# Designs tried in a protein design chat: VHH binders against Type II restriction enzyme MwoI (mwoIR). Part 44

Target 1, 363 residues: Type II restriction enzyme MwoI (mwoIR), of Methanothermobacter wolfeii (Methanobacterium wolfei) (o59646)
Amino acid sequence: MKNPKFTENQKEIEKEEFEFLQKLNFIIKESLELFNTNLKNSMKFINYITLPIIMASIESKSFNPFSEIIEKHIAFILNSKMNSLGYKFLPLGYSSDLTYENDNSIIHIDIKTANLENPSDFKDTVPLGINQSSYPGVLDCKIRGKNIKADCKKIKVYPNIPTTYNNKLTITNALLFIYPDYKEIIDEIREDYIAIRELISINLKDILTPIEGSLEEFLNYKPSNEKKRLEPILDNIVRGYFIHDKLRHEFSENVEKDLEEFEKKIIGIAKKLKEREIKPVAILSISIPNGELAPHYDDEIVSGKSWGSSFRYHYKKSGNSVFKGLDNKASRAVFLHINKEYLPVLKKYFDPITVYELTEKRL
Below, E stands for the ipSAE of ESMFold2; O stands for the ipSAE of OpenDDE; V2 stands for 0.75 times the mean of E and O plus 0.25 times the DockQ between their complexes.

## First folded at step 23 (VHH; framework vhh_7mjh_2)

Design dd1 (from cc2 with A60N; at its last look DockQ between E and O 0.55; V2 from the best seeds 0.00; counts 0 for: pae E 2.1 > 2)
Fold by ESMFold2, look of step 23:
Structure dd1 (fold): chain B 363 residues (1-363), chain A 120 residues (1-120)
Amino acid sequence: as target 1 above (363 residues)
Amino acid sequence: EVQLVESGGGLVQPGGSLRLSCAASGFTFSDYYMHWVRQAPGKGLEWIGRISSSGSTSYNPSLKSLVTISRDNSKNTLYLQMNSLRAEDTATYYCVRRSEPDYWTYFRHWGQGTTVTVSS
């Protein structure tokens, strides 16, 4: 049929969404120095976290070793600053920790991290869980490259989040943090870590004696779909040895020498990670359309990879996504920060790049 | 019955090369990761490397420039090529398999070993 007009209610919803987006963007933009300082403080403790990072990276094609640290610092900033705007923390069950309310609104903020070397995580779209939007997604009812499809026009991907909570408007935002790939630094030690796990594995009889039964039976035990006991035991021994100073000198001398050489390599990696100045490549702020705005965003909110249990918002579909019902056509997706070192790389993925600029007026 | 039989060991002068073989029987060789392990006299076991069912290799980094692991699934044979041998490479070399095709299981199956002695 034809493009439906925005109702007055829908225009008011977009005004509220835009006004909140401006508040959120101001908070994050004003907090970039604090975020950087907090991250540098975490880096003072890099020697204590480098081994866990290495252990997590052993089989990854791409890796951001600091995603959890960065997400926690951003969550801290939001929890602190949202209170100053009159919003109070409001967890609503098993979902994101970043839900807030005031007299008029229920706010959902989702922090997303993406690796610069994996553009599908950030280019033109942002993935959404069912707890991260109130807008029903279009269900993709065809199989790419095949004649197999179904008529799904009557069925949408229905999220958990309503368009309002008892007359309080639902507002949903994503903060997307794009990070460098640290694969080259971690790659320097990945093979060493694999070798250390193998070395411990082949020498387990030195430190583990079964009380009854065989060592093989004990180590191969696997309830259901969990990993067999050997793998978590290897990781436990690694933590015990290198973090807790346990099991030292329980292996033969040549094995102990190899473990100590690996310890030196961990220290070297920690120094390299500290010197890299871990900073986001870019920070993108995205206003997710409220479900009462249907059908105006149906082309942008579609079924995701988890068929009917997730969806994606295409914030760059057919150009820059805007508040379609507002006269100013403000962008729903703006850059809050760009590391200028990476601007040439970012221009490969974004054209144009819409940047939020602070004003002298504050929240 | 799973059997692994190493061969090709012997006396080699420093700087020399040697190729070890491991004949496998009693299981579907192509389904399993295969490993080489060595033990010098009076020392603990040292992991040399592994090769996946599809031929992908991983090595002990301290030995990576000196060794190459390969396999011939049509002959059920695992190989270890060693170059630029040194006196410290003197050891018994074992062909080893885990108990199951899943990777992180117990090292259940060992060959008898083949002894390499590097001496002038």
Scores: ipSAE 0.542, ipTM 0.883, lowest interface PAE 2.1, mean pLDDT 84
Fold by OpenDDE, look of step 23:
Structure dd1 (fold): chain B 363 residues (1-363), chain A 120 residues (1-120)
Amino acid sequence: as target 1 above (363 residues)
Amino acid sequence: EVQLVESGGGLVQPGGSLRLSCAASGFTFSDYYMHWVRQAPGKGLEWIGRISSSGSTSYNPSLKSLVTISRDNSKNTLYLQMNSLRAEDTATYYCVRRSEPDYWTYFRHWGQGTTVTVSS
């Protein structure tokens, strides 16, 4: 079905979205130095951060080990800047990472981090929660390329936030920070960590003397639906040893020796991470269409991996992610920063690349 | 009932090699990670290594160069190859299984152990 023409109201909405995007882009671009400085300061304490990162890295799932730090810094910077510009912080609890209010709009900003090695997190689409977008997503009628039903009607998934709050326009933006892969560093110690866990595990009864003979009972005390995993206990013991230095005398000499060697490795990894300088490969700013713009973006906003509970904005599907109702055909997705060393790699995932300076330029 | 029976222990000279076996029964052997643990006289338990269902191994760093763990799921048997044995390797060796197959749980099932004595 040919999408109807844009109404005057819809054009006005896009104008507001575009204006805010420009404003946000300016704020972030101007704040990059501050961001880098603050991050560097946090990295002074990398030894305290590295261990949890290593523990988490045992998981097969790709994650950004610095995502929380990054998000905190961004939030801090944005809060400061937004407040200075007269925006009121409006925590809604069920909303995006940051929410602001001005005279005419309620603004949602969602901060996302991704690793370059996990293109599913940033390639072609950006994930959205039902609490982040006002645009209803379209459920696919296809499963694995097959139609569920011949007469499958498109079903909308409605978000939990409205298109307007008390006559204020809902504006939603995503900030995506793409970082390089640190896997090669983490992989250096992964097997060692596994071994350390086993070493601790075999001696767990001795370490947990207060519950001697009752370990099984202790584990069984958990609700029946929960797996009786030792991982949290083991992680706690590791923290006790490496971070708090409280359990060093609870291990046999042989185990202690191994732990000491592992500690040296952790320190080495921390050093490597520090030397590598944690900087983003790219920063992408994305303006998400307001729900009042339906159906103009129906093909671009579809259900995510979690059926009925998530969305994805496909900013590449219709050629160029643009403000469709605006004459200038400005981009909804703009790179605020690109490490030029990674440009060839980025071009594999993004084509074209629109960058922000004073004006948008396509690379 | 879960049963683990170790065999292959005995007297060996320093520098010698020994292969231990563990016969498993009473459970689906192929579903479980299997472990080797040893205890020297008057000492605590020492973890030697493990092998996954698929054959992936992890070893005690201190023993990695001296031991190899393998398994034959068709025979429900776990193996421990030890090379270049030293006096300090004198211990009772145990085959051990955790309570659950697919995640970290407590060690619940132990064999009776087989004793290895390294002496000139």
Scores: ipSAE 0.356, ipTM 0.744, lowest interface PAE 1.3, mean pLDDT 83
ESMFold2 (binder alone), look of step 23: mean pLDDT 82; pTM 0.825

Design dd2 (from cc2 with A60T; at its last look DockQ between E and O 0.60; V2 from the best seeds 0.00; counts 0 for: pae E 2.1 > 2)
Fold by ESMFold2, look of step 23:
Structure dd2 (fold): chain B 363 residues (1-363), chain A 120 residues (1-120)
Amino acid sequence: as target 1 above (363 residues)
Amino acid sequence: EVQLVESGGGLVQPGGSLRLSCAASGFTFSDYYMHWVRQAPGKGLEWIGRISSSGSTSYTPSLKSLVTISRDNSKNTLYLQMNSLRAEDTATYYCVRRSEPDYWTYFRHWGQGTTVTVSS
């Protein structure tokens, strides 16, 4: 029942974590205009990237179709700004690509995206991989639907990231970008895309003549642990036809007409994606407790599944998760940006919404 | 041996309706997506639509309002309901299956086809 007290070292760790959260907040707030300008520049080329987005989205993958664009622009900004603040880029191979070093610390920043229409991705919790925390996660030894009593105190989910690197303190942050759902736009072309792949598939004999063996044997060939050849060939033909203007007029006239109608549909989707601004609903920065702070956050950082290889940080469990060792009880989760259009929706999921002031150093 | 046998084709007047059937044998029908395909004389093959093992359908968009694909797994039978028929729908209609239940494989198995002629 009695909570152990924070040691002086633990309080110093939290002071350094809080100070970095403030620095990151400053960097992101000062960079929002540049980020939006860079995104707008990418959107000038939407006509060229729409087909790849359609293909990636429809192959039963549930993800934000712009997540890679967003992550790359943020990484560019962070790399530039961190260097100007005395942090050196330090890629470590088996950690976050956004890893930095200064005299006192090793900084890990993980960029995450979440769909506003899927609250489990962002509400009150953030998923963490073993490369995204230094805090051991408490194991949940329950069997689903049963309350099986087990003493799991002797082991935890242990992360890859140490609490220090050669006396330099490990500091970890998640940057969570919340975006509107784009699924309805992609769904408008889903049936058309299915039909085009089927149309190509049934007419492959018009453009493929095997030298030896049958077309069936060729298309059904499956290298070890890979898809059968037909599927990559269909994807390749789609790219060849619509991106590279190859195979034009190699099919029957009626088939070519249907392919050209799909091309017009792609252009229509590109227009809709461009009109739907690619702006975050919100940007949330979450300071993830260092593992030396155990056991103070054991109730908040827990395995993502029984005997799992992942964690969840419950940053809003029992109210705001705070720097428990600091007198000011500052929040570990702060909004760096809020799109005012979505504030009513955000208030549905977050109460309170914590924001740092941007002051003094904006000369 | 896999067999697909279409039936129900024939002469129909414009504006009419027709239901095609495909009797399947020699395989576990309920494991496979089933397809309807047609070919008008002198034209390339047209994909009409498919139905999954669980009954989910997809259609060529231009035909979606005119056709319905269904299946009866207890009878090993695939159906194509066609409505508001036009002269342009004159074609040989084929029931088609891929090589394996794994969806993206060669269209190996074809019925003999059933001819639909739309003419007054």
Scores: ipSAE 0.546, ipTM 0.887, lowest interface PAE 2.1, mean pLDDT 83
Fold by OpenDDE, look of step 23:
Structure dd2 (fold): chain B 363 residues (1-363), chain A 120 residues (1-120)
Amino acid sequence: as target 1 above (363 residues)
Amino acid sequence: EVQLVESGGGLVQPGGSLRLSCAASGFTFSDYYMHWVRQAPGKGLEWIGRISSSGSTSYTPSLKSLVTISRDNSKNTLYLQMNSLRAEDTATYYCVRRSEPDYWTYFRHWGQGTTVTVSS
């Protein structure tokens, strides 16, 4: 069915969205230096955060070990800037990372981090929770182009946030920070860490003798559906040893020697991470369509990983998504920053690439 | 009942090699990670290494170059090859299985052990 013509109200909504996108883009671009400086400062303490990162990296899944740090810095910077511009911080808690109020709108900003090696997080779509967008979706029973179930029917997903708050327009933006992989560095220590956990595991009873009964009881009371795993306990003990010094005397001499060697390796990895500048490969700013714009963007809303509970905005469908009701056909997805060294790689996932300067340019 | 029976221990000269075996019964051997652990006289337990169901191995760093763990699922047998043995390798060696197929559960099943003595 041919989408109806844009109403005047819908055009006004897009105008507001576009204006805010431009404003946000300006704010972020101006704040990049500050962002980098702050991140660098955080990295001074990398020795205290490296171990948890390494522990998390045991997982086969690609993740950004610095995602939380990055998100916090971004949030801080945005808060400062937004406040200076007269926006009121409105912590809703159940919605996006940041929410603001002005005279005419309630603004949602969701911060996303991705690794370049995990294109599923950024290649064609940006993931949105039902609590992050006001746009209702009619979603196919397809995830990543595959049917979930043979009998799956299209489902309408209703977001948890309205299109308006007390006559204020809901505006939703996503900021996507794409970082290079640090996997090669982390992989250097992964196997060693596994060994260390085993070393500790075999002596766990001795180490935890004072609380053994309690520990066993705790494990027995764990929900039946959850595997009784010792990983969290072991990780905790490792932290106790390397982050703290509380458990250093609880190990045999042989085990302690191995732990000391492992500590040296951790320090080495931390150094490598520190030397490797943590800078984004790219920063992407995306204006998510308000629900009042339905059905004009229905084809661009696709199923998320959780069928019926999440969806994605496909900003690359039929080219770069644009403000369809505006005459200028400006892009809803704009690169605020690109590391030129990675441009060839980015072009594999993004084509075309629209960048923000004073005006939008396609690369 | 889960049973693990170690064999192959004995007296060996420094620099010598020894291969230990562990015969498993009473469970689906191929579903479990299997471990070698040793205990020297008057010392605590020392984890040597493990092998996954698929044959992936991990070793304690200090022994990585000196030991090799393997398994034959068709025979329900675990092996520990030790090379360049030293006096410090004198210990009782145990074949050990965790309580569940999951990699990170309690060590619950132990063999009786086989004793290795390295002496000139």
Scores: ipSAE 0.431, ipTM 0.793, lowest interface PAE 1.0, mean pLDDT 84
ESMFold2 (binder alone), look of step 23: mean pLDDT 82; pTM 0.822

Design dd3 (from cc2 with S56Y Y103E; at its last read DockQ between E and O 0.68; V2 from the best seeds 0.00; counts 0 for: pae E 2.6 > 2)
Fold by OpenDDE, last read:
Structure dd3 (fold): chain B 363 residues (1-363), chain A 120 residues (1-120)
Amino acid sequence: as target 1 above (363 residues)
Amino acid sequence: EVQLVESGGGLVQPGGSLRLSCAASGFTFSDYYMHWVRQAPGKGLEWIGRISSSGYTSYAPSLKSLVTISRDNSKNTLYLQMNSLRAEDTATYYCVRRSEPDEWTYFRHWGQGTTVTVSS
């Protein structure tokens, strides 16, 4: 449902967006120490998650446990703070990670994490899903840079999120956490893990309980849309041995020796991960334009190549994106935190860097 | 019929080097991971290492510095180079292939083995 109050009222919409951005920025900034403390607390348990990280790395899964940890901590803080400010937590299913309600608005906050080594995720644009924006993205009728038709009209791709909910304005924000890469640390041990699988695999007859039928058929069995049974069996044995201290002394002496060595290596990897101090390199707060502001931001919000499955907000396309209808033309994207240790690297992507403080400080 | 025939075993002095070969036939050699496995007298099977179709290798941690696996797909031959041999390296060495080209399937095919004895 469209709210007549906000329909085609750029200034009023942007004012609401701007005010919320300021509130959000303040909340995050004041909670930064708490966030860091909480993050450190989780990292004390890095030894317990190192092996799962290694195991997951073989499957080329995009899962990043550190991203998860960051997301959960910030979500907890935001829920507490937003509640204290009178916002009600309001999950809507087709929404951002966090959704809140006040008297005049429905607020979406998407928590994003980006690897420092993947600048496409943070340098000039931020990726948005169809549930993370109310602004229709613009898609050009181009395939691989070529026009399909001479007079191809730009296509509007509409997201799932409406511009208003029951006469409340939709406000959409993104909190982007840039974290340091740790892939090289895992790469050091991944091959060893593969070797461990092989070592176990060659001696499975000594480990597995007698099965009915052919061992070959059993191990080679492939369920629908799943991996062959051998792989999860190997993973299970690894978890049993290293996480649950089971199956020890059931292997040959040679295999046991190798497993012990591998265990030591896991500990070493855990130490390296801890030393890397996987914490946010930078935190960006971004106010995404409401769809009612079209076409004022059409150049900044572009649909992805998937023809409607994603968007990108180009917050740096024409300089920094600003609240265009407001007199101060404040930026829609603001750094809330920068790890100074990474400042030289960040300057490769951002120049200058302005950090939100009591007053804006230019670095 | 799948055949794997190892060769190159023999008596070697401690500190010596030896290169083993495995001649493969009866299947498309280039489609499979190939493995070396050994068994010392009175001991269990020990996986040494593997090589992918493209030549990517993985080794047992304890043997990584001592062995190199290579392959020549044009000759359907697998190789195991061993350096700095010790008495503990005395074993029968086997060329092994899994049942399917997939990376993780049952070890189905074994050669007859070639015996390496390291003694002064």
Scores: ipSAE 0.769, ipTM 0.940, lowest interface PAE 0.6, mean pLDDT 89
Fold by ESMFold2, look of step 23:
Structure dd3 (fold): chain B 363 residues (1-363), chain A 120 residues (1-120)
Amino acid sequence: as target 1 above (363 residues)
Amino acid sequence: EVQLVESGGGLVQPGGSLRLSCAASGFTFSDYYMHWVRQAPGKGLEWIGRISSSGYTSYAPSLKSLVTISRDNSKNTLYLQMNSLRAEDTATYYCVRRSEPDEWTYFRHWGQGTTVTVSS
């Protein structure tokens, strides 16, 4: 009863999960050259996305400007390659974006990015949304710093994904991309962009005249569940001025000069982002345990801070990052790529580092 | 009734320094970002900087090394310290506040302004 043994069904589940992990690892590893080439091609157009990157940076302390680019290129590779493994693309709503099927299984793959300077996003753990696992998370029912506890043995954090679909086994994987920090580059211009928003805001009456009512009433209006109109108007004017070359000469000369100086800074940031490039520090492939394997991974799949809304898989907790029901001691988390420049840093966070190696064999 | 009253303007020689004050009344001063704005004759409004309710400052890049904004919440007073003044700093300086705390809203409340003239 204590640490119950794996059933034969549970061992078969782990065998299927391991076999799929090997297939996924093969596809991604053999596609790394194409992935890197695709990333370099995207960087040729950095000038066109730099202002949107700057504008988005105000919204997040941990902003990664290239997360979507990385995700789209990997999704392209997977969508084009999974057929060679006998899987068909099966997009479902309210599940992972990358879902596939064959006769025996439904595959969910989630692509995650993490900033190297934010270890809580990647160090021995991967965050899971409710659409990204079939394994219920252990619920922590205490309030830290208070004598308030509940006995939560009977409930878990329950994800949306079932352990099977019409007797097809659910297999859930994450691909985790660790990338360098871009915060230093973006911090360089963030305050300048705030200043530009303030400058436009104080001079808005030069270009926006109310027909009925006051300018104050218009700009302070807040549509349901949205920001006050002033803020989206500022963002729109920024796009109009810097992307579309509109509104030139509608502001006073000194205001125009400040806008032009900011434009030069945008160009400088674009150059710095291009020089940094999109270079993953590491790529990890992670097999997330199926929910039918409970309770064997209960110590590793636990609630997040929002208790019923999210959880984490601690894939390396206390040396238990393996397929626990398999004799081969295979790792559920495997490195597919390591940038050697960052190996000393990675060794601070990972011990051991398990690397997948291709085997070239000709039939 | 929100009231903002600037003081401390005057004639200053190039290279000199000047400290402006803004006395605030009619609202909970400590809840609001406070801003300094200036306008030279014939020019558009120039945003100088702001200070958050907790004291965090942001400045126009061209002025960052030349100005310091501070506040004394116990005296409901906003300050602007200006150094290394030049002829182009000649302007009317305004203490301003938005309509609402901690939101991007209309700049509703303005002081009457205090005039700074930088001239040999």
Scores: ipSAE 0.600, ipTM 0.900, lowest interface PAE 1.8, mean pLDDT 86
ESMFold2 (binder alone), look of step 23: mean pLDDT 83; pTM 0.842
OpenDDE, look of step 23: ipSAE 0.526; ipTM 0.842
ESMFold2, fold request of step 24: ipSAE 0.371, 0.528, 0.437; ipTM 0.826, 0.883, 0.848
ESMFold2 (binder alone), fold request of step 24: mean pLDDT 84, 84, 84; pTM 0.846, 0.848, 0.847
OpenDDE, fold request of step 24: ipSAE 0.747, 0.756, 0.718; ipTM 0.939, 0.941, 0.923
ESMFold2, last read: ipSAE 0.475, 0.359, 0.431; ipTM 0.869, 0.821, 0.852
ESMFold2 (binder alone), last read: mean pLDDT 84, 84, 84; pTM 0.844, 0.850, 0.847
OpenDDE, last read: ipSAE 0.739, 0.613; ipTM 0.936, 0.876

